# VHH binders against Salicylate/benzoate carboxyl methyltransferase (BSMT1), part 52

Target 1, 379 residues: Salicylate/benzoate carboxyl methyltransferase (BSMT1), of Arabidopsis thaliana (Mouse-ear cress) (q6xmi3)
Amino acid sequence: MDPRFINTIPSLRYDDDKCDDEYAFVKALCMSGGDGANSYSANSRLQKKVLSMAKPVLVRNTEEMMMNLDFPTYIKVAELGCSSGQNSFLAIFEIINTINVLCQHVNKNSPEIDCCLNDLPENDFNTTFKFVPFFNKELMITNKSSCFVYGAPGSFYSRLFSRNSLHLIHSSYALHWLSKVPEKLENNKGNLYITSSSPQSAYKAYLNQFQKDFTMFLRLRSEEIVSNGRMVLTFIGRNTLNDPLYRDCCHFWTLLSNSLRDLVFEGLVSESKLDAFNMPFYDPNVQELKEVIQKEGSFEINELESHGFDLGHYYEEDDFEAGRNEANGIRAVSEPMLIAHFGEEIIDTLFDKYAYHVTQHANCRNKTTVSLVVSLTKK
Short names: E, the ipSAE of ESMFold2; O, the ipSAE of OpenDDE; V2, 0.75 times the mean of E and O plus 0.25 times the DockQ between their complexes.

## First folded at step 18 (VHH; framework vhh_5c3l_4)

Design v4 (from u3 with N104P; at its last look DockQ between E and O 0.71; V2 from the best seeds 0.00; counts 0 for: pae E 2.9 > 2)
Fold by OpenDDE, look of step 18:
Structure v4 (fold): chain B 379 residues (1-379), chain A 125 residues (1-125)
Amino acid sequence: as target 1 above (379 residues)
Amino acid sequence: QVQLQESGGGLVQPGGSLRLSCAASGFTFDYYAMSWVRQAPGKGLEVVSAISGSGGSTYYADSVKGRFTISRDNAKNTLYLQMNSLKPEDTAVYYCARGPEYRPRWYQLGEFDYRGPGTQVTVSS
């Protein structure tokens, strides 16, 4: 074994060393795994609804992509930020069905399809992959297309795929998570996110980080997507244009901040810990999203839609139950980070408080949160 | 400028009820925990009740537990104290007070950064 081959693997030393220890909890930015009561899999109804809402955009873009690429015999699709559970396959299922229906209509052969499910390495991929046999069976019933499912562990703020290998990217409710907590985030005491009481500097810090991250995302994807390939991305966003600090009283991070303050009041959480905790999250408005896309320049915006967002109105007749359901949803997406920072002991109490606050704000009619669906074409 | 103004005090018979109000201005009201403190003649200040900024957590002194209820309306920037089953020993000047920051059990230490001028509550037959 020629010793010369050992040295040349350039250790892509991702200088991971400069990961500012200050926000180690960002490494815990994964959804609750498993299939338990608090799992993402069990508490992702909202995400399912959002996928349904975005379906028309997804269908149109899938069809157009196939036509523009002159019905290729091979398609590679990526689901970025797939999380865990059966919802990971919903978009893929729609994409494949759309392709098959279209091919039948034009008397073309359906392509072979590679489906890549991407999330952080810490994501519970096992729970997701357990659904692959079921998924394949369903596809065989309806489609002649062969579909192959793969995992792609890694941050979507890094390279994930080979150059010009992807045809279609879908991402739902993932890209509003930042790569890290914004830098120079000062004087946001008592809040884990932007509120009307936050300084302008906090807003700017978050916006800057979002711009940086999303620009990087676009750049990376532009290398991986073929010309005329498509992306369909869904964000949690906001509908406010005039006041960047304004969030409605029912904003989920505001309610969580309130809940944590209650625990501080009770002596269960330290003020210093609360002040040190900020969410690596940003909810852009339409203008901010457009600006980043246009500035980066690799993609053309096909369509950008804004949809109302209602976390609480689970058509459930009981306000309390609705509050609990919302609490469970937020818990499923935030619990790992919260545990990493505050510890496991306060989590149940925290989300009891959260549920309480949701119920108290049931009359909040002017919600600022929206779902933004954007479709992009690679230039 | 931070302003706190109490109202609703007065003379009441033992067993009677009063509702105190405190109007707040000059700061983000829901960001601060609030408290009612009282000073009886010849006695020091006593924290009667406290409430978190969101209203999700409350504190009551043992002497008033079960009789008094603290609440707040953040939309109106108003703090309330419902006082039931009043006793002569409840006679005092009642003050609305703001907590300086969210601190563990700051209300137990009687710490506040602003206080209103107070309202007199007299319980007498």
Scores: ipSAE 0.836, ipTM 0.949, lowest interface PAE 0.5, mean pLDDT 89
Fold by ESMFold2, look of step 18:
Structure v4 (fold): chain B 379 residues (1-379), chain A 125 residues (1-125)
Amino acid sequence: as target 1 above (379 residues)
Amino acid sequence: QVQLQESGGGLVQPGGSLRLSCAASGFTFDYYAMSWVRQAPGKGLEVVSAISGSGGSTYYADSVKGRFTISRDNAKNTLYLQMNSLKPEDTAVYYCARGPEYRPRWYQLGEFDYRGPGTQVTVSS
């Protein structure tokens, strides 16, 4: 595959769900056994908690959209950054169920529904498409309905759909990935992301790139979504308004940075390679989201909520086992970028160091993950 | 300004123990690897031990392996050396040293960019 398509968006992780070196995701997929099965990986538990947190906003906006559009007979929905496998359908199921329940309540016929699943072209859509018959069987049992499923390959920083074709867009935990590493990152050597010791110029570079990317995203979606159509977006974010360098969720990048520096100490990784590696990631706060949305101008904000939870809850085995489980989760997300930059040879050692650092840094166990949920209406 | 201040030296009998401390200030402590370097009477500098900035990797000279333990507390900006089973040959001035800008295995080559004034350790009956 062409490295230029994957170096800014880590969706390649979704393409490799068949690879045994993606321990946490592979284990969760094997143990799930269906779209409703309980999972035993940190990534799967986090995805379900994030959906549960966003569900009231998603349901309310789906209902309001249907009423404001006067119950159209055809609805097209999109899931952006859908990944692979059964989890691609979690939000889609909630949307369809909400529509059918509402239509029954008000004595209207349910619409035909097209579901478009978006990720990069390298995503393993075939695994997801093989699940479609099972998903439609479950819909027939629970809702007396079915839906049509389509793939929409491409970056959500480009056009993905025909003009005025979508009614509802959902995206969860995808928009924190930047289109590219920010330009003009100076004096942030040894760090993969923003830390308390980073210069203000590093923060400004990351914020500038996020502002450009999210503005582009909004503008592109505004061409594709119908008037009075809606979006529900969930970000990894932060609550800190007064300290641009503090990051509620950046601690896992800090631990990875420390682990890479240990390998530099041992002579296994060159310092220049470490200093050249930066995450294409940004965790916005509420003000930053609001400013981009209002400046871009195509959408009205319906809801904007901040939710925190304790990451330590998902790693409640002994301290060493909790460290290994977190290491496997972060490995699943980051390994393709790490291999592309550092080579495969150091990856096992790197995540052994990561697991050790989780057990040694108690403050990281109590750091909360912050999620921002925003719902928008196209003007 | 970079400042390193050792403490905890003294006179001890063979077989005894001491714990050296080094207070660091004037730089972001956890971003730098640190080292203990000693100079025995009439001898050159010897790197005793080194530790990565995070504390996840360590080095020991063969002469002290199994007897000395390096550690750091990054919350307190402090480097430590626990010295057990001390021998007369361990008599030296011990210096806390900060690792230089990247050099492979700098601690085995005796390289550093800053060091403290040192603390005397004397092992004698």
Scores: ipSAE 0.358, ipTM 0.795, lowest interface PAE 2.9, mean pLDDT 80
ESMFold2 (binder alone), look of step 18: mean pLDDT 84; pTM 0.868

Design v5 (from t2 with N104P; at its last fold request DockQ between E and O 0.83; V2 from the best seeds 0.00; counts 0 for: pae E 2.1 > 2)
Fold by ESMFold2, fold request of step 19:
Structure v5 (fold): chain B 379 residues (1-379), chain A 125 residues (1-125)
Amino acid sequence: as target 1 above (379 residues)
Amino acid sequence: QVQLQESGGGLVQPGGSLRLSCAASGFTFYEYAMSWVRQAPGKGLEVVSAISGSGGSTYYADSVKGRFTISRDNAKNTLYLQMNSLKPEDTAVYYCAKGPEYRPRWYQLGEFDYRGPGTQVTVSS
């Protein structure tokens, strides 16, 4: 089954949300909001935090692209795995603002900009498109500009754009989702993902699937990006180098696996249902990313940065509030997949168990999960 | 080789408290559900309580619910039973028992693949 991206149900305001102070458009999104204080609101805050973390790389690569291409009069940008709603525009806004500020600084006319929003065909693009007038209104206020917005439905494991048509691609927290659950996981029953007790064969199955998927992604994008065009990609990754099985006791898929095992203990979930469920997910380390990129060969690495990963601290929350944010974020990402496999009736009980386990591991200091930001130039 | 060793039993007055401990070794403790079972004089085994491998789910026999608390410390490979408001009917040998990884409601069947030598709890005035 196809990976799902984080999305937010539109139309609600963030009455109590803390906002990023850096840009007027980002502040307006914080104030105009998605869902009020539920799991979807936590995902919106996570996306803003991830963008803020990746922003220096995104800005630098946007500026360098413009200068290297000698300020073209036309730029085509894609957001891959854009999801639905207002958050689809966060990175696009940063890109456009960077271009406009740079052009003013060097006394050049700003280009016309096409922004292509990609997600699976089942994505609710029309909800996103309804925000285009709002987005362009805010661009006119902040930048005296506007852009053209288009949908590009399809899997990013397929061709999405005509050859040599894109200048800049951005994707955040999408490429760790695999095209499918890996084959050959029979020795990893009872675990949703790799855990410290998993066999080496589980690691190899997940790595193999990731290598196939990311190689395909790079090959396909290389046909679509102009020479000297760029990509900025953000992954959920890991910091382990020598033990590919090690995941800390706080790892979110480990906590969710334990929660499901609790429900089996209680007779609410069958053993066979648990044994059949696996996350189509892989958290690469830096070396694994480098190896795929170098072996595929179409792109030069500009930057590869590793940053701390924290699902719970957006605005300097205390540990209790951070724990609640973490649980809400994991529920938002996993609930649709869990409902499809286990049914809706057990979900509240499942996340009661998850919350218990999050609390039990509040003092965990050996976190292995990181964010990896990679910037690439097409050769 | 599986090793379970109970401790903390003894003689207490009705209404008193005891805390039983069970040191476990020879298996990956956090992967397995655990149980306390007891055998009163002249009686068969009774499942007193059970706990999932993670510690997130528990079971209590009706006879002890509200008075006993099962817990585990997976970092120390130790299972506990806090026994409060003890009654003469609680007099028994208490055994620490190893359960399966995640089989549904296994503890209601009263079957165990391994148990320790037990510790005597006597509630008498």
Scores: ipSAE 0.523, ipTM 0.853, lowest interface PAE 2.1, mean pLDDT 83
Fold by OpenDDE, fold request of step 19:
Structure v5 (fold): chain B 379 residues (1-379), chain A 125 residues (1-125)
Amino acid sequence: as target 1 above (379 residues)
Amino acid sequence: QVQLQESGGGLVQPGGSLRLSCAASGFTFYEYAMSWVRQAPGKGLEVVSAISGSGGSTYYADSVKGRFTISRDNAKNTLYLQMNSLKPEDTAVYYCAKGPEYRPRWYQLGEFDYRGPGTQVTVSS
């Protein structure tokens, strides 16, 4: 019996490494926590600006909802993708104020309001909840309504609430984040997102993933929202219709790609790591957004607006300060993901490079990035 | 086809300045790192300076640090080398060279895939 036939059962090395990397990646899809200089809480001026932009739409939809529902005594509101910090309450505050003002005008009692703040379980909810006493104090000054704040940890690409329990959903700058990196992203080497040099297949992959994710989102929310309930959603989008690959030279992911390439140039980041990194992000245009909503069919579009997009110029700041502001903003939303892939050691240098590139492109006038505000009514 | 054409060379006195330019065509200029290399009489090729595709990172040989500045205008597909405080030892043919898109420290190994015909720089009293 010749001992040579030791049938080496090929150990099914479960490529456990890829699953772990994907899982780690999903876990890293959170904003920077805490209240430090690089935290989302400290670098969320953009969210204030976005809310100001969307406020008229939010107010109108809140009023119409209340009227259509015949002024219910109870309202449940959800903020999806709330991240961390005081800004998580901005939209809720406006909603409550709108309801109170409306009720006063028609001599009706204000409803009791449940406010649910949703984000991934890894989100720093503690930082947010520390502001609840302050939030309540401010409400008491202006309103007679009782408001109760809750956390709803979980992906908004899953079920979060009971059937027909929600009246109003607000989400700002959250839904452009995909549930995962698209599959079959081939030949996008050196870029972490779509560029003019990307293959058409990359665009299609991203669009398909977006369609899948947003369709799922709509389906899930349709189960949770009452008839005549409303959603007000704000996306980072694009204004390009003819060339789906085109992004302006100042696109924030292009600048980040350039920054990473600089680090590769210096030998601080490996080429292979850069090639393996893609953003789970998509910036739809108006047509793409409409198509998904119409195809899913559970919601009617009330309003769809496009607004300018600016990450760094909030005030009469010089170009250098604007560059740093933008860098800090992008860092706050991407740092956990970047650390997970590239390590912590290069992050400061990376965003110094980013700030530099923003400053170098201060004269970029033809921006493709826009904010898309859409309001929906549940059929 | 990749084309590189240097200009701006000439005769200069010690302590003088020159600005070299390189016009690039036949490839997506902003996606590639670029470099200046030189060859002195009887010597091999030396990488003088390099710059990343976006221009955010630069490299300088020790012999030229503090005196030379590399830059690029991606809108014009042009590479530049500002040379100040020139010395006789800087006398050489200077070449514009195309590097990779993104490779770590390729300039230390002289890993360029194409170079121009060169421009003569002579520093002499």
Scores: ipSAE 0.883, ipTM 0.966, lowest interface PAE 0.5, mean pLDDT 90
ESMFold2, look of step 18: ipSAE 0.504; ipTM 0.860
ESMFold2 (binder alone), look of step 18: mean pLDDT 84; pTM 0.868
OpenDDE, look of step 18: ipSAE 0.858; ipTM 0.957
ESMFold2, fold request of step 19: ipSAE 0.464, 0.472; ipTM 0.830, 0.829
ESMFold2 (binder alone), fold request of step 19: mean pLDDT 84, 86, 86; pTM 0.871, 0.877, 0.880
OpenDDE, fold request of step 19: ipSAE 0.854, 0.875; ipTM 0.955, 0.964

